# Designs tried in a protein design chat: VHH binders against Type II nicking enzyme V.NaeI (vsr). Part 16

Target 1, 166 residues: Type II nicking enzyme V.NaeI (vsr), of Lentzea aerocolonigenes (Lechevalieria aerocolonigenes) (Saccharothrix aerocolonigenes) (p50186)
Amino acid sequence: MSDKSSRAAARARAHASGTYPAPLNAGRSRNMQANRRSGTKPEAALRSALFKLGYRYRKDFLLRLGDGVKVKPDIVFTARKVAVFIDGCFWHVCPDHGRQPTTNEWYWSPKLRRNVERDRTVNQSLTNAGWRVLRVWEHEELQDAVAAVVDTLHHLEHGFDTSAED
Short names: E, the ipSAE of ESMFold2; O, the ipSAE of OpenDDE; V2, 0.75 times the mean of E and O plus 0.25 times the DockQ between their complexes.

## First folded at step 9 (VHH; framework vhh_7n9e_1)

Design q4 (from p27 with S57D; at its last look DockQ between E and O 0.14; V2 from the best seeds 0.00; counts 0 for: pae O 3.1 > 2, framework grips, placed apart)
Fold by OpenDDE, look of step 9:
Structure q4 (fold): chain B 166 residues (1-166), chain A 121 residues (1-121)
Amino acid sequence: as target 1 above (166 residues)
Amino acid sequence: DVQLVESGGGLVQAGGSLRLSCAASGFTFSEYYMYWGRQAPGKGREWVSDISGSGGDTYYASSVKGRFTISRDNAKNTLYLQMNNLKPEDTALYYCAKDVHYDSSGYEDYWGQGTQVTVSS
């Protein structure tokens, strides 16, 4: 793997040539950034909120599924087998905010497509392994995200199967 | 260092065929998606096709689907693009590219110099 300096140089060359992912125009950069909540990362915010509510979970926990799939959800409830993902709107192609890039399509389009496919595979593997999968978009309000997680946990505790086929 | 060298381009009449090759080095070839892109005169680079590391998954742009076939030989570290029923609109510089590493530090540029494909009417 090339060192950071090599990557920076490659990036600079790519930017100069205009044929590689470069900072998009100010408007597009803003749109990608605008969905970034200023301040605490969405995953950190959600973790904090859940913790404050008394929930305990694992972070940075690698799940090794029987089919060989490995996945690291943002939040893992091991006892309840709930995996929570916070998905970026761009990378995971949010139906509200995700779009096919018009610039550097040759770079982005395959990556985004593969990401979506991977998400599907991961969801299926988790489901097959008896896990409940909850995906939250980064653009969702924290309170809504918390509510979604809490509701999921609550339903599992009370035997109410809300398993929507994700 | 990652190196990608395209070959097989040329002049061909509409309806003809070409087979492009891309020789890869400097990385574990079988572990990465590879893809073809192309750039027509006055246009931006366009995604054409990609293939998984194992070769089990292939994808195509709508404009080339049914006409082009991507494949790879991991033992030879070579990516291929069979182009059939070529059209004038397929005229472009064709690039081979490795799945790009992206992290907080930036990008790595993994593409070749390209091979010219010209399709005459």
Scores: ipSAE 0.027, ipTM 0.486, lowest interface PAE 3.1, mean pLDDT 80
Fold by ESMFold2, look of step 9:
Structure q4 (fold): chain B 166 residues (1-166), chain A 121 residues (1-121)
Amino acid sequence: as target 1 above (166 residues)
Amino acid sequence: DVQLVESGGGLVQAGGSLRLSCAASGFTFSEYYMYWGRQAPGKGREWVSDISGSGGDTYYASSVKGRFTISRDNAKNTLYLQMNNLKPEDTALYYCAKDVHYDSSGYEDYWGQGTQVTVSS
């Protein structure tokens, strides 16, 4: 199997999971990785964009979950119980840019696996505690990430989940 | 400071057993994955096994699966490796290690000085 075929399948699985929103917004302003290359961290760019739109949230807010799990999401909406994470492609092994290192594999392969497993544990613990979890890759466009957060908050303001099946 | 002190190594005949311990201090033990690595003379380092902070998830290198068991006691800040059915190729210096997540502290994992395991034919 080719690496391109395997990565395409991984990308499809990530979007199908529903944790990562689809980033298909034509004409939107810029990639969050481009923000990082300009010296602005992706999480800071998203926070700033949401703040400018009038949203208020907590930064560095510790969430204590069951079984001793503790986490500080990048953005926390405490009243709505929405936790937002911005995942770096290397550290969280994104489907588009993730790869297994070949240098010092004895160190890096298990370390990256532990990061992925930690993500799963955090997601499950948050969901079990009634939180909505949004994970956004650092390579996604800023306005896609903003839209995902805004869409989630609007659904919660209406008090009902709305879905289209057909 | 973070301290990791391994003990329990020694000389054992093939087929025998040893239990390694790692006393940890200087951090909140239960919040971190812990792992064992090893290095045989003249060979590269090898990952052996790791365990999640709660102890609920364990992982093993294929070379030791079924023979080694990793465990932890979070009340005593101690990591263990039960090694059964030891083979001469298990001869190595065994290191306890603390995984460090990139988001909350330094990037590099911490290792202890190690404890020697020697398995005779």
Scores: ipSAE 0.354, ipTM 0.773, lowest interface PAE 2.5, mean pLDDT 79
ESMFold2 (binder alone), look of step 9: mean pLDDT 81; pTM 0.813

Design q5 (from p27 with H101F; at its last look DockQ between E and O 0.47; V2 from the best seeds 0.00; counts 0 for: pae O 3.3 > 2, framework grips)
Fold by ESMFold2, look of step 9:
Structure q5 (fold): chain B 166 residues (1-166), chain A 121 residues (1-121)
Amino acid sequence: as target 1 above (166 residues)
Amino acid sequence: DVQLVESGGGLVQAGGSLRLSCAASGFTFSEYYMYWGRQAPGKGREWVSDISGSGGSTYYASSVKGRFTISRDNAKNTLYLQMNNLKPEDTALYYCAKDVFYDSSGYEDYWGQGTQVTVSS
């Protein structure tokens, strides 16, 4: 509660002082046709579909990695060590919908680069810690995203079974 | 509360050097990219340089590459900008910033109030 209130106060001060840039492009980018395609947040739809299939997972579970990296994947299978991220097309610069910013480039160009670098660092850190990482773009169809998660879990189980039998 | 306090600005002759500092508090400093920006009076804002949480990755605007060096001391919660071979075009209010790359949480970047650098010709 106190933590939540402190963050709200920090945002209000940033806006009032003018220290927070007014990134008109950020709002416009989030409201692109691709962002409205589902009518619901992609992560909520994927979580619901997996839950209905009988899968159980943690959402927004904080992982502390040994190299100082902390992440909250959108879906975490803790026992199987599978982390699933659902990436927004603008923020993570997807191949189909990513755009080079032309407005407020001083803010957005380096921010988008940092996001891409963080994705790369997070993937490597998770892999080094023994996690399988699956990233799914927000523009992908729900059924395809579900299949990708299920196939990832199935592949890991097959690999262990084969090794144990030999 | 997140607080970022810049210092080390001043008046310097062209060709001179300055070292800017940014004291950070209210968050786990080592977990975040930090960056420097600048703004000349009456002009647009410009990104200058950023550095990863560990300090292992650094990036620079082309106008300052080779002259400026960003660094951090995670034990002291302090961000630095070493500015060498300063030019009159470097005259600006320099501010440090905390990048918020957890966009799923809705957090926004935080900026300090800045420290003035004036380079005379």
Scores: ipSAE 0.438, ipTM 0.804, lowest interface PAE 2.1, mean pLDDT 77
Fold by OpenDDE, look of step 9:
Structure q5 (fold): chain B 166 residues (1-166), chain A 121 residues (1-121)
Amino acid sequence: as target 1 above (166 residues)
Amino acid sequence: DVQLVESGGGLVQAGGSLRLSCAASGFTFSEYYMYWGRQAPGKGREWVSDISGSGGSTYYASSVKGRFTISRDNAKNTLYLQMNNLKPEDTALYYCAKDVFYDSSGYEDYWGQGTQVTVSS
C-alpha cells in the first residue's frame, strides 16, 4: 500500500481528471459525512461496554481462514469462536439507512455492491470454519448491541444454538 | 507501484466485436476486484462491469448486459472485456480499474490510461 501522502496525491490527480468523486464541500463528500458519527465510535463503545461486563476479547485480530479468506472482526472471542462486526450503515448497505448514492453513483455503487458481496463471502467462510458471526449495525443502540453479543455468548455456553442462517 | 495497461481498442462497425485486455502489475491481482469503466466524449465516467478476485462474481451495467463479458486470468494478471454486438453508443475511452482501498482520509483509485473504442454506424 502506498503511504498516506501518496494516497492524497492520487486523489488529487483523480479529482483533476474526474475519476474520483469531487467533494461537495471543503470536507468530506456528502456520503462520507453521512457515515460519520459524532462522539465515540460504535465499535469502541461496544468494546468498552463488554469489557465493563467482564468479557474479554481480541481486537484487531486477523483471522486466517482455511479457504484463504482473511478478516478482522471488530471483536473476536477466540475460545468461543464468535466474530462480531459493527457495520456502517452506508458501507454495508443497512436495510434501514443504506441507500444508493445519488451523487457520484458511478463511483459508489460498485463499491457498495462489492462490500455486500464480500460480507457474504466472509460470513460463509467464518461459518464454514465454525465461527459464529454477529453483525451489528452502527445505528443500533448500544444496549441492544451488547444484549445481542451477550445473548450469543450465553447460548453457546449452554449449548443452545440459535444460529439463524446468516 | 500499481500499473494498469489497457489494450484491444479500435475502430469497429456496429454489430462487431472487440476484446479488451488490461495488464495489471504492482499488486496481488487475484485479491482485488477489477473494474471496467468508460468515458464517452462530453460525458462522465461510467462503470461498465466488475469482477471479483476469484472471478466468481460479475456485474454488468444495464446498458451492456448480455453483450459484454468480463473475465480475468489471475495467472496472467490480466483482466478482459469481451464486447459483442457493439453499438455507436459504446464509443468511449475504456478504462481498467483496480479495487480501491479506503483509509481515514478516503479512497485511493487506480486506473489505466484507457483504450479507445470507436463504433461506427
Scores: ipSAE 0.021, ipTM 0.440, lowest interface PAE 3.3, mean pLDDT 80
ESMFold2 (binder alone), look of step 9: mean pLDDT 81; pTM 0.818

## First folded at step 10 (VHH; framework vhh_7n9e_1)

Design r1 (from g1 with A97V; at its last look DockQ between E and O 0.26; V2 from the best seeds 0.00; counts 0 for: pae E 4.4 > 2, grease 24.24 > 24.2)
Fold by OpenDDE, look of step 10:
Structure r1 (fold): chain B 166 residues (1-166), chain A 121 residues (1-121)
Amino acid sequence: as target 1 above (166 residues)
Amino acid sequence: DVQLVESGGGLVQAGGSLRLSCAASGFTFSDYYMYWGRQAPGKGREWVSDISGSGGSTYYASSVKGRFTISRDNAKNTLYLQMNNLKPEDTALYYCVKDVYYDSSGYEDYWGQGTQVTVSS
């Protein structure tokens, strides 16, 4: 488990070496922060809420899919084959909060493109392997996220595929 | 530990060609996007090209599109950059970079030490 402290240190090293763009101004930092939900980490909050409701799941569970794709969803229901992701608004380019950075565009534009492409590949691979994929944005309310997961699980148990092809 | 070692740089005349290589180790090479970046003297770093883990997707900066080709050999853990019709403005230190997908494991990409490409007019 990469300790939050280890991540911060890694980021600091990357900034110092220039291998990862540091925020050039307070505005960019604010934009990145604004894309984060205040309080407890969204993934931890969702896990806790689901656990309290009696749901059992796996965390930090590496799925190895038949096409060579490897993925670690935030929450995995193995018996029901449901993979839940809590996506950061910035890194996964949320429609509501995701923005292309105006500074260090050389780095971020291709980076964010690659991230989105990876998400699509992962989703398709999971789907092909018979998994239901549920992605929740970090900005979503906890109750809504819980409801989405519970609804997904409920529909699978009753044979209702609510996967509206959006 | 992740290691990236670039090679193939050198001095070439305008219109010439070079092929860069990057030997990768310390990670599952095929699981990651790889990309080339460069930094010219007195300029900032710029993205040049990237390639998906499988090699199925490639992208190029507008400045190099049609002249450069990125490829990879996952069996050899090697990334390549074929550079044709080189121009003086292509003169730079070229870096091989391992992409890091945000999955709560870290924030930084891994950069090699670079290989120098110099294009004379």
Scores: ipSAE 0.642, ipTM 0.886, lowest interface PAE 0.8, mean pLDDT 85
Fold by ESMFold2, look of step 10:
Structure r1 (fold): chain B 166 residues (1-166), chain A 121 residues (1-121)
Amino acid sequence: as target 1 above (166 residues)
Amino acid sequence: DVQLVESGGGLVQAGGSLRLSCAASGFTFSDYYMYWGRQAPGKGREWVSDISGSGGSTYYASSVKGRFTISRDNAKNTLYLQMNNLKPEDTALYYCVKDVYYDSSGYEDYWGQGTQVTVSS
């Protein structure tokens, strides 16, 4: 048999046997105060709200950082170098809803630890490349997420520090 | 299809060295973070080390820092783990893993079959 065929079968058996955890619960991704009647994902709701306020941004924009880190933020303001992420509570272990899994710990415990570590390295790499990083949890209210983005953009436009006592 | 094939494991005395290799195919190797994981007998998996797509960034678990060196050869689509000053607690099945982080195509990492490292005293 071909190596590709046998490996695909092995992965399917591993998933069925519980080696790979079940997919993330979509219900938690809907906790933002966004249009639940349409089933709109939190990132789409935030994009729409910002667009209606007159902001323009890129989606699906791959950032290639100088240290080899590649990332596709949910919203990118290229001219202002602002990258916005909507973090899933499970994947990124949010303070309110994050927990160590009680099933398949052999898989999820090391993976969640690495995801948190990667979040920090991604933030640092973006910062080192001159980007402002804004992370909002999927559980946050849409209005709060919009305000955070707007505040971040406004601060960068007017954020020069005056350190001298005149 | 993603393929990860580890090699270089074996039996070695404490204080010895091994070099693990992972041949990767089925994806653009240089675009992805790669990591080594391990699982000691009867224990959960551990993250050991990761490396950026370009090889410019590396990070190590505190238990292996200074003894293990992760590297990659993007021309050969190969990930390496140089393991020096091996200890009995390093005994484990070592996995080469393709990291998935904010990937729009899926959420699960791909891991190889693993290569056994056994360190005797």
Scores: ipSAE 0.135, ipTM 0.457, lowest interface PAE 4.4, mean pLDDT 74
ESMFold2 (binder alone), look of step 10: mean pLDDT 83; pTM 0.834

Design r2 (from g1 with Y32H A97V; at its last look DockQ between E and O 0.23; V2 from the best seeds 0.00; counts 0 for: placed apart)
Fold by ESMFold2, look of step 10:
Structure r2 (fold): chain B 166 residues (1-166), chain A 121 residues (1-121)
Amino acid sequence: as target 1 above (166 residues)
Amino acid sequence: DVQLVESGGGLVQAGGSLRLSCAASGFTFSDHYMYWGRQAPGKGREWVSDISGSGGSTYYASSVKGRFTISRDNAKNTLYLQMNNLKPEDTALYYCVKDVYYDSSGYEDYWGQGTQVTVSS
């Protein structure tokens, strides 16, 4: 099977699992990783862009979940219960750029597998606690990442049941 | 202050069994994958087996699958490795290791001092 076909299947499985939505702009040369070349980390760029648009959020906010899981998302909207993660392609094995290491693979292959499994557990725990989870790959363009966050917040604003206000 | 203290190693004849223990402290044990690594004389380190925080997922290197069983007791903060049908090639210093979930602070795992397992023919 061709390498492109295998990667497409991997992306479909990631999407179906609900852990990582498919990147909105797969295959583009410009992405959030370009900010690393300018010295700006993707999470900092996303935070700055959201702040400039008038959004307010918590940084370094520890979430303590009832099943003993603790997590610090990159961006936390506490009132709306939205948790945003910026996932590095290497550490979280993204479908487009993830690769199995050949140097020290005795250490790295099991390590990367465990990271993916932990991501799934964290997502489930957050969802069970009523949080909306958004995971964005570091390779995505900044504007697309901003749009994904804004869209998530917009859906929550319109999706609330007004009867709960009484 | 993460502490990992292995015990249960020793000298055993081929075909025999040993049970390794690792007492863990300084972190919330049930939050973390744990694993066993080993290093045979004159060779590089290798991963042997790991187990999820809940104990629900276990994995084994092909060289030990079917012979070794990893387990944990989260009430006692203890990791175990039951080793059956031991072979001379299992001779190694065995390490208890705390997996570190990647975050912005780093990804370096914590290794214990190890317990020696020596399998004689």
Scores: ipSAE 0.469, ipTM 0.834, lowest interface PAE 1.7, mean pLDDT 78
Fold by OpenDDE, look of step 10:
Structure r2 (fold): chain B 166 residues (1-166), chain A 121 residues (1-121)
Amino acid sequence: as target 1 above (166 residues)
Amino acid sequence: DVQLVESGGGLVQAGGSLRLSCAASGFTFSDHYMYWGRQAPGKGREWVSDISGSGGSTYYASSVKGRFTISRDNAKNTLYLQMNNLKPEDTALYYCVKDVYYDSSGYEDYWGQGTQVTVSS
């Protein structure tokens, strides 16, 4: 069975057993799929834009941190130790667009709490390991996201760490 | 293979206490959020409590807050639910649940077989 077929079967079983909520409609299903962490349109756009500017980075790069935390940032600058995440508004509870689920709350609410907690843990672990963490929301304009990454890289090269003010 | 085995359920009078346990195996227990859920007859699944991998963060449903306490012993791969001041409305099959991250490869949480809690009035 192809990986896709296996996943579809797993989803069907989960729906049947009630261990995963079935979508109420196709629209919600699409929205949930769009909130995937990797391979999103915003992710691809940001990567492409940075590449065009001459930046070189790693994708799908697994960072193994000293405290046992494992993470795959969307964009990794290894030499500069900068990890960039593009966070989905729903899954990472964006202050502008994030909201508590109104359907199947029993399932999704804990997931959202887990994700937020994981983000905090990952951020702390990266910071402790000497990495600069930059998180960009999926709803942000591409130009703004690019500017944020470039600014972060530029400040590191000039020894201006703005992170002390937050 | 992931295994979750609940125990500690039973019949108790209103106002009584029970302590549920869940023995986990087949995965790195400390790396995962764990949940307690329940399902009463004729009702949908209800989330009761969840706890982070380290045990540093806990959450309780409003219906059980102040009465139930979730905890874990990562050295023993065991999840616990201390239930105090039990009420008839707490009657349900209680499930231990291993959290699964939502990604392209996995969709379902892992549920145990459950342990029955019955609270008589």
Scores: ipSAE 0.199, ipTM 0.628, lowest interface PAE 1.9, mean pLDDT 83
ESMFold2 (binder alone), look of step 10: mean pLDDT 82; pTM 0.818

Design r3 (from g1 with Y32H S57R A97V; at its last look DockQ between E and O 0.23; V2 from the best seeds 0.00; counts 0 for: placed apart)
Fold by ESMFold2, look of step 10:
Structure r3 (fold): chain B 166 residues (1-166), chain A 121 residues (1-121)
Amino acid sequence: as target 1 above (166 residues)
Amino acid sequence: DVQLVESGGGLVQAGGSLRLSCAASGFTFSDHYMYWGRQAPGKGREWVSDISGSGGRTYYASSVKGRFTISRDNAKNTLYLQMNNLKPEDTALYYCVKDVYYDSSGYEDYWGQGTQVTVSS
């Protein structure tokens, strides 16, 4: 899927820039309510789809990295050293749906900045420890997320990567 | 359980200095951003400064930048705020806060009881 590499580049640029979108009048409570209204959590849907395809993984598995960093990816393939994160658009300030807070800015603006910085540190620490890191947004279609995971696993099983895409 | 105990507040004359400390327990201190918040009587809460788990990144509200210095000692599980050139508008209850990084269990930060700072003219 050609669109996959374009989205990865957009995600990297958004995270690297630290840019936040325009404020929303929402906050944590509204985001949790919106997720509940959609019914199935994105991470649960992805886990189920991968399980049905025959993949086995650990969920909520704490990784203790050698630099003292600890992280719990949404999906962990321990043997293959692949860590998958499903990022909420509000919490991780996605380029398409991220918003600057309007209410309680004193709390939310610094918190969202810290989340983005933590994401960057986690990615670097995992990569330095030999992990392949895959981040997908909660807004992405399930089939695209599944394909991204499967492609990543296939790449590693066939040896070395051919190239980075952008 | 997470425990945050602030100390070092008090009464000080304008232009003076104070050093706040926060003893942390019940979690792996170095894994977490920490921050200081404050609340003046009858006013809303304000974010003052935060620091990354390693101490490598620090941020300050514009009202305190250049006067306050946040730091941490991860070996002692202690967060600090050095406050210099204090002004009457710095009078507030100062809170040590543990940032909660995104997870499925809840997203509310943990707040200490606070330590009072009173700056007289």
Scores: ipSAE 0.424, ipTM 0.810, lowest interface PAE 2.0, mean pLDDT 77
Fold by OpenDDE, look of step 10:
Structure r3 (fold): chain B 166 residues (1-166), chain A 121 residues (1-121)
Amino acid sequence: as target 1 above (166 residues)
Amino acid sequence: DVQLVESGGGLVQAGGSLRLSCAASGFTFSDHYMYWGRQAPGKGREWVSDISGSGGRTYYASSVKGRFTISRDNAKNTLYLQMNNLKPEDTALYYCVKDVYYDSSGYEDYWGQGTQVTVSS
């Protein structure tokens, strides 16, 4: 884990060199930070809720897939091969809340496009490796997210493949 | 260490063509999105085009769409930008950029030193 201090220094250098856009204001900077995928409140809440229900899982578990793809889902059920992601609405371009930035578009637009493409690649690689992928948006209610995970696990145990052709 | 070395820039007349190259080293080239950016005198940095690691996805700024083509040779660790029908407004320092994931490798992308493209009227 790169030290928070190291990241802050990197950000400062990037600002100085123009390789990372400077925030227009403190509020916008906070919003961007809040949209980070890892260590979010929704992530912690879902983990806690599932744990309370008796589920055991891995966190911070790096999956190395056969095609060279590396991914760290938010929640991993190793025995059942279920990978759960909690996606930020901004970074993963949620259909309800995601939007293209109007400020510093030169930087953010490609990043968002890259993230979406990465998600597709990761999903395909996991699927090819026999994993069930479940993605939950950060804006979803905790109860709904829990229900989605539990339902997925339940169907796998009972042989019901609800893989909706989405 | 990540290195990006641009080449192929120069002086060209309006309507002319140039092909830029970027030699990449110090990382697994095929695993990374790559960008072309540019900066004209007195203007901010502008995104020009980006390409996925495999090369299967390409995107262009509206200002260059239909005129520029981004490509890559992963076996040669090289990024390309074919620029056709060049216009004076395309005059800029062109940069090769290695994408960095915001959540993993820090905040800054890796930028080359750039290659100058000048389009005369």
Scores: ipSAE 0.224, ipTM 0.638, lowest interface PAE 1.7, mean pLDDT 83
ESMFold2 (binder alone), look of step 10: mean pLDDT 82; pTM 0.824

Design r4 (from q3 with S57R; at its last look DockQ between E and O 0.33; V2 from the best seeds 0.00; counts 0 for: pae O 2.7 > 2)
Fold by OpenDDE, look of step 10:
Structure r4 (fold): chain B 166 residues (1-166), chain A 121 residues (1-121)
Amino acid sequence: as target 1 above (166 residues)
Amino acid sequence: DVQLVESGGGLVQAGGSLRLSCAASGFTFSEYYMYWGRQAPGKGREWVSDISGSGGRTYYASSVKGRFTISRDNAKNTLYLQMNNLKPEDTALYYCVKDVHYDSSGYEDYWGQGTQVTVSS
């Protein structure tokens, strides 16, 4: 994994070269960074909460699926085949908070479209491989996210497959 | 190191055709979305078309839909853009771009140096 410092340098180079849109202001930049999936505060909080409850899981675990899809869920329960994602509202186009950017549309619009499409592909691939997929929005309360994960795990252990119509 | 080298640009009359190529190296080509962008004089950069790693999914800007075709040969690490029925408004520097998904370790797209396309009326 590239060092956080190296990523920041890469971003700066991209801004300078115009290959990545520079933020209009510091607030927007922070918001965009906060919406990144990896290493987000919600991600860390959920991991910590589940750990405190006695759950053991894998993080930074790369799943290589049979159809060539590669994915790294935020939380992986390998024995129970449960993959948990915490999705940023911006990057994954949350119905409540996701919006198409008005600035640098040429850059963001295609990426957001591809992200949504990728999510669908990943979900289908995981499902086909026998994994339960649980996606939680970053804006959801921690207690609700924990409850959702625990409920999912509990139902699998007791044979109650509530197919979440996602 | 990632390298993208565009070719195939030139001067063409309106209604003519060009085929752009992009030779890619320094990364696993088939694992990345690729796209073409362009920048006309005095205008901002514009997305033109993109293609998934496998080539199974393609998308086009409304301005080029029906005229341009994006494709790739993963065995040759090459991206293509077939441009038909070219218009003066298609005049621009065309860039081959390695897309970076937000879930990747990268924060930036990688852009080639571009190839100039000029369409005369």
Scores: ipSAE 0.046, ipTM 0.503, lowest interface PAE 2.7, mean pLDDT 82
Fold by ESMFold2, look of step 10:
Structure r4 (fold): chain B 166 residues (1-166), chain A 121 residues (1-121)
Amino acid sequence: as target 1 above (166 residues)
Amino acid sequence: DVQLVESGGGLVQAGGSLRLSCAASGFTFSEYYMYWGRQAPGKGREWVSDISGSGGRTYYASSVKGRFTISRDNAKNTLYLQMNNLKPEDTALYYCVKDVHYDSSGYEDYWGQGTQVTVSS
């Protein structure tokens, strides 16, 4: 983790695409709109894989937390209070693909910092409200993401009923 | 519809002070980072300062740190910028801006119309 954290520090210096951030002039902005959470392959693939394994969940379910924080995890197991997020590498500054902005740093550097800080706040608020939080990077392989979700669910109370393909 | 209305700009002598206000409506104010941006004549836009939804985290551009103070009153849906020891280089159109979180469909941040600050020597 120490080696990864050293790389993460370097990679957290994200680079902007070099375009102006406004939707009228930003090629990066168009890509972000085309890669919406509900419309991206990683989210759909993970949901489909979990569904085929017999898991049932809510997608894009709005959680209103008692401290005023509101969040829509990609996958919500309401009975087990597990919230799963699939984090885009750019927006969440992943260790492997996070980029330091080189143009329009006035806009992107503070924005990426705020996103990372919000992730921290959301995790704390969910945990304080009794939720288990799982974050997986969009770059992770599907089988690893599925295993992480299943492992998280199995580490909780044994009141849930999930079965292998039968 | 998001509305951000800045006020409090004007002409002031170098070394003076000015307090900007931004009245916000059309969204749950306390849920969002808010920030001030500015644009000097003939220059690009700059980020000046931001503040978290709760008000617990504040950040400043190095050029204004120690002179400007950002704050918010979530009960009044109002963002503030106290500007002290103003310098001619602070002359700009100042914008109140609502941050848009990554969970949005890639929408751009919302900018107000701005309030002019002019600092004479």
Scores: ipSAE 0.471, ipTM 0.828, lowest interface PAE 1.8, mean pLDDT 77
ESMFold2 (binder alone), look of step 10: mean pLDDT 83; pTM 0.835

